# Ledger of designs, part 59: VH-VL binders against a2bn08

Target 1, 238 residues: a2bn08
Amino acid sequence: MAEARLQRLLRVYVLDTSALTDTRLRSLLGSGSLDEAVRRFAELIASVRIAYGVEVYMPPTVYEEARRFLLSNGVTVQSFEALAAWITIKPPTRHEIRIPASIVRDYVEEVRARLARGLRVAEEHVRRAFEAGGLYAAETASREARREKLGAIIRGLRERYREATRHGMLDSVEDLDAVLLALEVRGVLVSNDEGVRRFAEALGVISIDPPKFISVLQGLLRHSKTGGVAREEAHSTS
Below, E stands for the ipSAE of ESMFold2; O stands for the ipSAE of OpenDDE; V2 stands for 0.75 times the mean of E and O plus 0.25 times the DockQ between their complexes.

## First folded at step 20 (VH-VL; framework fv_emapalumab)

Design y21 (at its last read DockQ between E and O 0.68; V2 from the best seeds 0.00; counts 0 for: pae E 2.002 > 2)
Fold by ESMFold2, look of step 20:
Structure y21 (fold): chain C 238 residues (1-238), chain A 120 residues (1-120), chain B 111 residues (1-111)
Amino acid sequence: as target 1 above (238 residues)
Amino acid sequence: EVQLLESGGGLVQPGGSLRLSCAASGFTFDDYAMSWVRQAPGKGLEWVSSIKGSGGFKYYADSVKGRFTISRDNSKNTLYLQMNSLRAEDTAVYYCARHEGVYDYYFDYWGQGTLVTVSS
Amino acid sequence: NFMLTQPHSVSESPGKTVTISCTRSSKDIADDYVQWYQQRPGSSPTTVIYEDNQRPSGVPDRFSGSIDSSSNSASLTISGLKTEDEADYYCQSYDYSDLWVFGGGTKLTVL
């Protein structure tokens, strides 16, 4: 049972959107364009599926999100569909999946803490805006200088608010679907999103980032080439 | 009364491994997040790792990520730190610390520490 | 990747007031909570200030904390200084990118 689980961890993967949108994808696949990288990714996935039965899953919500992103960034429909042909699109069976109550309790406590810190950020930036207004009343500043100062305060508020409330936390249902699917199929989650990976690992799901995923698949094909008759697939990257 | 009792420190060669334990008593252990914080001889405090009450959410300083593993056994009221690939820079007193509440990221109770020395 | 910078040491006589600074290298210190810990020689740290200016139960009100946005710093102020206050003091802040970050520590000597 331990060996079957280990072999499944080498063979079953679930992708979130970041696994297809990671900016390192082109260099890892030795490609000059994102469209070429997607085609090489499709070839890599196909090759490991044929040689080792490696399965790659994606929830429908993640699939649609990834499709929109890739097509808007120069990937052709043909290249995307070639990739998608080797990915199993499956929704998680949400009504049957169980999450330990203690994990939910930890999550609720974290959300409450983040809401409180978000309010602190807002209050401090209101104070900054009030102070800045007082300084401009004591100085004869130009209209453009006042606008730039306000813009800087607003940009700072937005940055700090996102960090206080969303950084490093699972905060979308699409990301949750990827985690739940990985739990259901007992697969490895592939993501570069810290919050998604942390939540998955809290549920006992092993996660890796996209560069590691590519490296693992390329390593499998090097082993197949040394011990088999299968066609060679060039996968060298840095 | 709240007590945190560290153990498992000692002398280890570079590249070696060591497991620290922290026995907790006087409070409902699984309601609290816990941390390891270390202090090299003559130096200041450095956060190492944290774990939430369930044991599921774990956090690591960049200096130890990939080498150290935090865990807890809530049935035994015990916090652990598995340290692998130890380096001279890991030499420190290691403190077990309890987090206070969901609104604050501070440490309200500390153990007395256990010394880890990484030397050939 | 932010740092908290404290003076290496401060000295004051009993009965006087001392202020220990903690300057943050990047991002605004006022956006994130600051904690202060006391560590007496040979002892474990204890919390004297949390959430910028709150005192845990049992910490006397002569300990106070404050934030100064203009210098991007936090301060621990100890009034009515007692010989028992001789210790190392650490500031600490947190954000969701860098997690827990401690200052380098300040040795307070009461002469």
Scores: ipSAE 0.610, ipTM 0.816, lowest interface PAE 1.7, mean pLDDT 87
Fold by OpenDDE, last read:
Structure y21 (fold): chain C 238 residues (1-238), chain A 120 residues (1-120), chain B 111 residues (1-111)
Amino acid sequence: as target 1 above (238 residues)
Amino acid sequence: EVQLLESGGGLVQPGGSLRLSCAASGFTFDDYAMSWVRQAPGKGLEWVSSIKGSGGFKYYADSVKGRFTISRDNSKNTLYLQMNSLRAEDTAVYYCARHEGVYDYYFDYWGQGTLVTVSS
Amino acid sequence: NFMLTQPHSVSESPGKTVTISCTRSSKDIADDYVQWYQQRPGSSPTTVIYEDNQRPSGVPDRFSGSIDSSSNSASLTISGLKTEDEADYYCQSYDYSDLWVFGGGTKLTVL
């Protein structure tokens, strides 16, 4: 309850890329298309800005990534610009932000562990390739079959390697920028990435997922409408 | 010698709260991640929660997420588990366990455990 | 999500060899290290195998671990079985999604 209250009191939000690309946003905003969802999102942000002074921030790196993604997925430039108009693009002041060495140490430890897991995945795929080589020898298998098998092994390696090394971890500078910006502006980070949120938490940054963010904003607007109706009814009885 | 000593276990009613402590000695406490692992009577081991050396990175099993909070005081070499909204299924011996210190893949040292009984 | 499945119980006579299996339900068992813990009655768990096949100091060489990718399983083998080996044995692995996962445990009875 205290955390929820605190979140309601916070008027500053920082979005990472996932905040704009979350697939649930379409449903939450009642839109049939991503373009429409973005437009509705823009309207929502605009409304809460005007009504309550809510500020939404985004690092330039996140902005560029989101722009690229959204435009590539059918969002019009106009819709995107409509959204961007209500988002403050600000880089974190990286050279002034301090991170506890203990946090860095923990992060390095995690990276080491993940690298080790990646290596194991690679070793396993080398073994698989070696074994497959016996079955798919040039003397017994067609060139096409060999190529296909090798391709499958490589795809498997890539997928498993990625999962082992990157999944659930702060693994992009864009996401880091979002966390750092949130820290700097004392805002709430909006992200659907557990790794990003965990890192944020480690730095004392409060985070919420995109659905919660939308819910919070919509909730704010609902309360403003009910307060207005109560004031109009109070004036009519007097 | 590495020592882990759990305390704080006891009888509590459903919906109640309890705070467990684990006093660590024999090693540089803040260099190691720590975990709570529990074992219901006559049942197997279940990971509950973990916390890295800094205290900033916390992990929870789905079964306890939102109800339990792990923390540590490195100045006191103590690990904590705040348990809220306790349920009957939380009844278990709770072990404090140290991570191996390199990759955190496993637990190399275990305490003797403290019994938590949730019963009306 | 993955689970580790162990047999509920195994039994063997002293001096014999026993193997306890640990099968991973999803993903590849070889992706993540498997560990084994021994828990004697009334005692805390102790690590007997780590990183698939490594033995901590003090663990006798009659304990060994192995991985079989074809069956997606790990195995704990105890040769020259002794009465003191009677215990519950748990396999454990790690996945970033599921984090630390234990098997259901196997009760080893020395006959």
Scores: ipSAE 0.824, ipTM 0.910, lowest interface PAE 0.5, mean pLDDT 93
ESMFold2 (binder alone), look of step 20: mean pLDDT 91; pTM 0.934
OpenDDE, look of step 20: ipSAE 0.716; ipTM 0.875
ESMFold2, fold request of step 21: ipSAE 0.469, 0.604, 0.497; ipTM 0.773, 0.817, 0.779
ESMFold2 (binder alone), fold request of step 21: mean pLDDT 92, 92, 91; pTM 0.935, 0.938, 0.936
OpenDDE, fold request of step 21: ipSAE 0.716, 0.748, 0.720; ipTM 0.874, 0.879, 0.870
ESMFold2, last read: ipSAE 0.449, 0.478, 0.540; ipTM 0.760, 0.778, 0.796
ESMFold2 (binder alone), last read: mean pLDDT 92, 92, 91; pTM 0.937, 0.936, 0.928
OpenDDE, last read: ipSAE 0.818, 0.823; ipTM 0.907, 0.909

Design y22 (at its last fold request DockQ between E and O 0.76; V2 from the best seeds 0.00; counts 0 for: pae E 2.3 > 2)
Fold by ESMFold2, look of step 20:
Structure y22 (fold): chain C 238 residues (1-238), chain A 120 residues (1-120), chain B 111 residues (1-111)
Amino acid sequence: as target 1 above (238 residues)
Amino acid sequence: EVQLLESGGGLVQPGGSLRLSCAASGFTFDDYAMSWVRQAPGKGLEWVSSIKGSGGFKYYADSVKGRFTISRDNSKNTLYLQMNSLRAEDTAVYYCARHEGVYDYYFDYWGQGTLVTVSS
Amino acid sequence: NFMLTQPHSVSESPGKTVTISCTRSSRDIADNYVQWYQQRPGSSPTTVIYEDNQRPSGVPDRFSGSIDSSSNSASLTISGLKTEDEADYYCQSYDYSDLWVFGGGTKLTVL
């Protein structure tokens, strides 16, 4: 049964926080506000749940992170609760999940490399601060000019350090929980974070970004409105 | 003695597929990330794809995402590049390269390259 | 998302010194290490400088690398130039958005 196989392959999804915070959400759902987009997203999830039994999961850690973000950005409690009503909140069963040692080894090596890069960024900014001290000495610059230059160097350090150590990597327990839950329930992870998706895919978890997720769900509803017509592989017995 | 030997290049039509191989010897293959780097005729070097020692973490240049798949078989000490939906712009010599370095990784050993020509 | 820009070609006489520049379009050149590769005609690349200014074993000390933060560039310097140094030279750096980026290459001619 081709339709039944497709429905099972598209049946289970796990959202990370980026699936709810993606800035393209308003446009993709034809909404003028984030609050309206959340309501439309809730309607979409509800519709595919009813039509196809599509299940959407979220770990409690991701749920709390997403709730904080959305409520802080103009989403009403009512709209968030309407969305949450169609999402199953479930913690991953961490003590039963196994990860290959070679994957962990690769991850540890990447962390080590990123820490070393961060140290290099720090060393470069110490050099800049030392050189700036010579150029902005009291005999050539005011006290407020020296403070402003130091502040600029520190802001640059923070920006470059974050990029060197965190960009494109799985670095939070919330994101890890989403990956682990997707592995446990054999679901598709929905995330726009390349580091999260890369880690999930290394564990054999299929991942898609939020625009693709919305497109898939909308496609399922178009199928539902046409009565579930499936394309069959052509096969001749004569 | 580190050795990298590419194979699998050839002539294909646009839209076609090829699978490149790189046989590695002289080092503990599983311990090293590996890359494919290509060079179009008369042009410069372009990074294509990388894979970490486990084979699980994979990285792609934007120009090849969705069309190329890097993989490795650590039991055979072999790196692979599956190239699908080939385009004329993919015509290049493809090099297999080993990663080295503490911070930013660089390519310390290169193979001899294998030529891929995409032409109708 | 950055580029490494090199001059298309440079030339110099044997025994002299040549410098090949590599300018980074965005972010500080010093934030990531710069590597230099040599490619003779018909051959695969080989590393001549890694981590800004380090030489692999077997590379002569007449090859040196440096970083100039004021021009946001790296330089490969070859002193005591020999005819065997005639090759294409590529700089390379790493960035998490582009991962590995090569310069366009510089053809060194030894006259």
Scores: ipSAE 0.587, ipTM 0.801, lowest interface PAE 1.7, mean pLDDT 87
Fold by OpenDDE, look of step 20:
Structure y22 (fold): chain C 238 residues (1-238), chain A 120 residues (1-120), chain B 111 residues (1-111)
Amino acid sequence: as target 1 above (238 residues)
Amino acid sequence: EVQLLESGGGLVQPGGSLRLSCAASGFTFDDYAMSWVRQAPGKGLEWVSSIKGSGGFKYYADSVKGRFTISRDNSKNTLYLQMNSLRAEDTAVYYCARHEGVYDYYFDYWGQGTLVTVSS
Amino acid sequence: NFMLTQPHSVSESPGKTVTISCTRSSRDIADNYVQWYQQRPGSSPTTVIYEDNQRPSGVPDRFSGSIDSSSNSASLTISGLKTEDEADYYCQSYDYSDLWVFGGGTKLTVL
């Protein structure tokens, strides 16, 4: 009964964008290119679906994002379609899904904290800009040098600000949709984003990272082959 | 007055498990994030884990991730730390601490700590 | 991952001023608030400075915090040193990746 339950729990998966863009997937799937990885991933999903009835879901928003990303990174349309053929695209029923207010509260607090961190980053960069301006205001600094310095400061600001405000946090509607869909279908969320996984956990959604997901699927197939060989050997000896 | 009282510490063998508790009083417990911070004998402070007011959002140090589980029962005003697969390096006084800042920047109140000793 | 580095120990005579540094190994110290905790022997830590330079209620004005971006460090300054100030002092900061990080601590001895 426990094995059957475990098997049931391992039958439904929901992918976020990171599940398809994880850099480790290439190595896990033994692929030399992202395109090949996607094709191998498609084959893997196809195999487990056929053999075990595994269902893989993706929200439309995630699908579009993943599509855009993969195609822009050298994945062929054919390879992508091969993958998509085995993924069920389903939006979460957002109007029916309930989220505890306490979770929303905690999330708001997190957002507030992140915004504050972003502000500090901004303040620091203003200070830097001001100081740099003083140094470069000297008649000796070329306009070009000043421009370059300012550009560097702005780039730094953007990078650091983004990191402070968004990194490790549920920060996209696509990711939210993935979590909500996982909740709705009682599936396992596949994500390598810690913020997304944290949010999922808060809602009682089980999550795994993409490497684990691949391992699970590969493991399923390995066990099915051994069971089949044992049955064939049992039939040949009798 | 804010009070934090840790309990559950003791001697445990490597690979063993232990559950720590922190009883909180003197404030609205569910409004505050809580943390566990540990201190090995003669060593410095190390953040272990944090949990937000709802109990849903949990944070872990890499050193304990996958082994420790933080939780809370707001109805009991109690913070918990389930420690599994304990190692010698987990030996420490474990403090529960409250997050004061609106942004969870710092710990404003600390318990007295409970000693966990992991030894064969 | 970043580290906060503190001197292992500092010592000074009563009535004097002592400064404890806390240097961040990566990124800018000013990106995140720095806090300071005091831990007397056999006691739990207490907050003496929060948000770089704020004092909790009950903490004497002898305690002050500062940030030096040029050295990527925070400092705790204790003026008018008293015997009761003898303790371990820890700086603390955070980032999203590493979450809450403490310095190694500094033992302050009042001579």
Scores: ipSAE 0.761, ipTM 0.883, lowest interface PAE 0.7, mean pLDDT 91
ESMFold2 (binder alone), look of step 20: mean pLDDT 92; pTM 0.939
ESMFold2, fold request of step 21: ipSAE 0.517, 0.485, 0.511; ipTM 0.778, 0.777, 0.783
ESMFold2 (binder alone), fold request of step 21: mean pLDDT 91, 91, 91; pTM 0.930, 0.925, 0.935
OpenDDE, fold request of step 21: ipSAE 0.717, 0.747, 0.749; ipTM 0.875, 0.882, 0.881

Design y23 (at its last look DockQ between E and O 0.87; V2 from the best seeds 0.00; counts 0 for: pae E 2.03 > 2)
Fold by ESMFold2, look of step 20:
Structure y23 (fold): chain C 238 residues (1-238), chain A 120 residues (1-120), chain B 111 residues (1-111)
Amino acid sequence: as target 1 above (238 residues)
Amino acid sequence: EVQLLESGGGLVQPGGSLRLSCAASGFTFDDYAMSWVRQAPGKGLEWVSSIKGSGGFKYYADSVKGRFTISRDNSKNTLYLQMNSLRAEDTAVYYCARHRGVYDYYFDYWGQGTLVTVSS
Amino acid sequence: NFMLTQPHSVSESPGKTVTISCTRSSKDIADNYVQWYQQRPGSSPTTVIYEDNQRPSGVPDRFSGSIDSSSNSASLTISGLKTEDEADYYCQSYDYSDLWVFGGGTKLTVL
């Protein structure tokens, strides 16, 4: 029974914050508001739990981050807590989890490279500010125009620094906790963050993005409604 | 002396699969990130995929994501590229390349290449 | 994603100097290192410039690299051209959103 083994594989998921905050949730769940999308997501999770025993986990750190985001974006506390009722909140047991030293070594090398690139970005923007200061004064610009130019350079520095050091990398405790929990429970990580997914996969954790997660769950419910009799017969034989 | 030797190229039909290998010698293999870079006949260089020393961190060009899988066996000093769902545009010479040094995102040693031809 | 644009071909006489440009389509070229590779006909690429302006051991000092922030471009300059410099030249850069990107390549002909 290959089908029964596949259903076991599909039964444990760990969500990072992006799985609840992905901007595509509204359209994927056919909802006019984010609050409605959250309620429909709760119904989806509840339905697959009842039909297939699908378990959905979340670390407390991710839970708090997602709660803050959703409540700040028009989701009612009632809708959020209806969703949370179907999610198991569990911290990873960090002191018992082991990570291969070679993975940590690779991560340290990546961090060093990104810090070096961040410094290069900073040096170039200091150079641009110095040059702009001389040119701007020669153009007899007002004090307000000079301050706006400096502000634009600083904003550019911040944007490029963040790209050079943080883009596509695991860089938060919440991200790490989601990965560690998925490793611990041997679950599938649900995330749209490439850096989080790459780190998880380096540790042998299977990952999917939130649209694929929704599609998988919806597909299970369609199969359950049309194939439930066949499934019940197979189970009664074992 | 650093040596990289690719193998496993050949003729394959669209939708088919091939596995490329790159035998490495002359350096501590697992201390270095490795890449595959390809060149279609008469065309320029295109990065395909990279893998860090541990074998755990993997990177793919958008054109090959979901179809190609990079891997390495550090006990055999060998880099691999599993190519599935091959298309005509995957026809190229495939080079194995070693990354350089502490802060490097470029290639300091290249193999001789292995030709992959995807045609009916 | 960003692109690196190179002239398709350049030519110059032996003993002269040639410059090959590499223009980045978006974001600042100076924020990331640029590398240059040489590929002679029928051969694998080899590195001639790394980290904007550094030469690997064995590469002659007549090869040099530079960055021009005002034009958002990198340049490979080859002085004292020799016939053995006839090759294809590729620039390459990296960033964390687009990863490894090569220029389209420039064929250098030494007449």
Scores: ipSAE 0.542, ipTM 0.796, lowest interface PAE 2.0, mean pLDDT 87
Fold by OpenDDE, look of step 20:
Structure y23 (fold): chain C 238 residues (1-238), chain A 120 residues (1-120), chain B 111 residues (1-111)
Amino acid sequence: as target 1 above (238 residues)
Amino acid sequence: EVQLLESGGGLVQPGGSLRLSCAASGFTFDDYAMSWVRQAPGKGLEWVSSIKGSGGFKYYADSVKGRFTISRDNSKNTLYLQMNSLRAEDTAVYYCARHRGVYDYYFDYWGQGTLVTVSS
Amino acid sequence: NFMLTQPHSVSESPGKTVTISCTRSSKDIADNYVQWYQQRPGSSPTTVIYEDNQRPSGVPDRFSGSIDSSSNSASLTISGLKTEDEADYYCQSYDYSDLWVFGGGTKLTVL
């Protein structure tokens, strides 16, 4: 039963958005462009599906996000469709999936902490803005200089706020769907987001990063070719 | 009174494994995140790993990621650190510490520590 | 990754005031709370300051913490220095990437 489970785990994968947008994928797939990477990825998935029955899933929400992203970044519709043809789009059955209350509790605490951090960042930037306003008092600073400074402060606030509140946390419903789907299908989640992976782990979902995923798939294909050559050589010597 | 008692330290060869335990008492264990912090001989403190109250959310320092596993048994009020693929640089006194604060950013109680020595 | 830099050692006579600095290498020191831990020889660390300037119960009011945004540093100040204050002191903060980060520690010697 454990071996069968392990075998199943190695055959079922769920992709989040990051699995398709990881910058390392281009190099791993030997592609010069994102479009080419997507096509090669499609071929890889097709090959392992045919050879080993590997199943790759994606929630509809992730699918839409990935589609939007890839198409906006130079991936052709044809390339994307080629990839999508080998991915099973399935929503998680959310109403049937149970999450332990203890996990929810910890998650709430994490959210609270992050909100508090965000507030602190905001307060600091208010202080900075106030101080800057004093320095750029009307008589010496041009309107343009003041505007520029304020703009910089706001940009800083946005960046720091985002970092403080969202970094390392499950912060999207798309990612949640990916985790839930992985849980439901008893698959391996493919994600490069540490927060998503942490949440997955909390639920007992195994996760790997996109490079590892590609490596695993490529490895599968390499072993199948060696097994076939050994069989052909055994038949030719007899 | 809050008490944290580490155990499981000892001598291990490089590449070996060791499991540390921290027995907690004097508080509601599952309400608190817990951490392991280590201190190499004559060196400073280094955070190793943290785990939230549920045991589901785990955090690791880069130096131990993939080798160490933090866990807890709330029914036993015990924190664990499974250390695999141990290296000489892992030699340290390992402290368990309880999280506190608005953001759980600090440690309010520390154990006495258990010594882990990794040597051929 | 950020580092918290502390002086390796500080020394002062009993009754005097000593200040230990903790400088953050990147980002703002005020982004996250800074804590201070005392470690006497042969003992485990104990918290002496948390959340920049809060004292745990049992810690004397001689201990105080402060933040200086201009220098991107935190400071532990010990007034009325006593022999019992001789210890290693560690600052600690949080980073969103590195998570819990300790300073290198400062050995305080009471002369």
Scores: ipSAE 0.646, ipTM 0.860, lowest interface PAE 0.9, mean pLDDT 91
ESMFold2 (binder alone), look of step 20: mean pLDDT 91; pTM 0.929

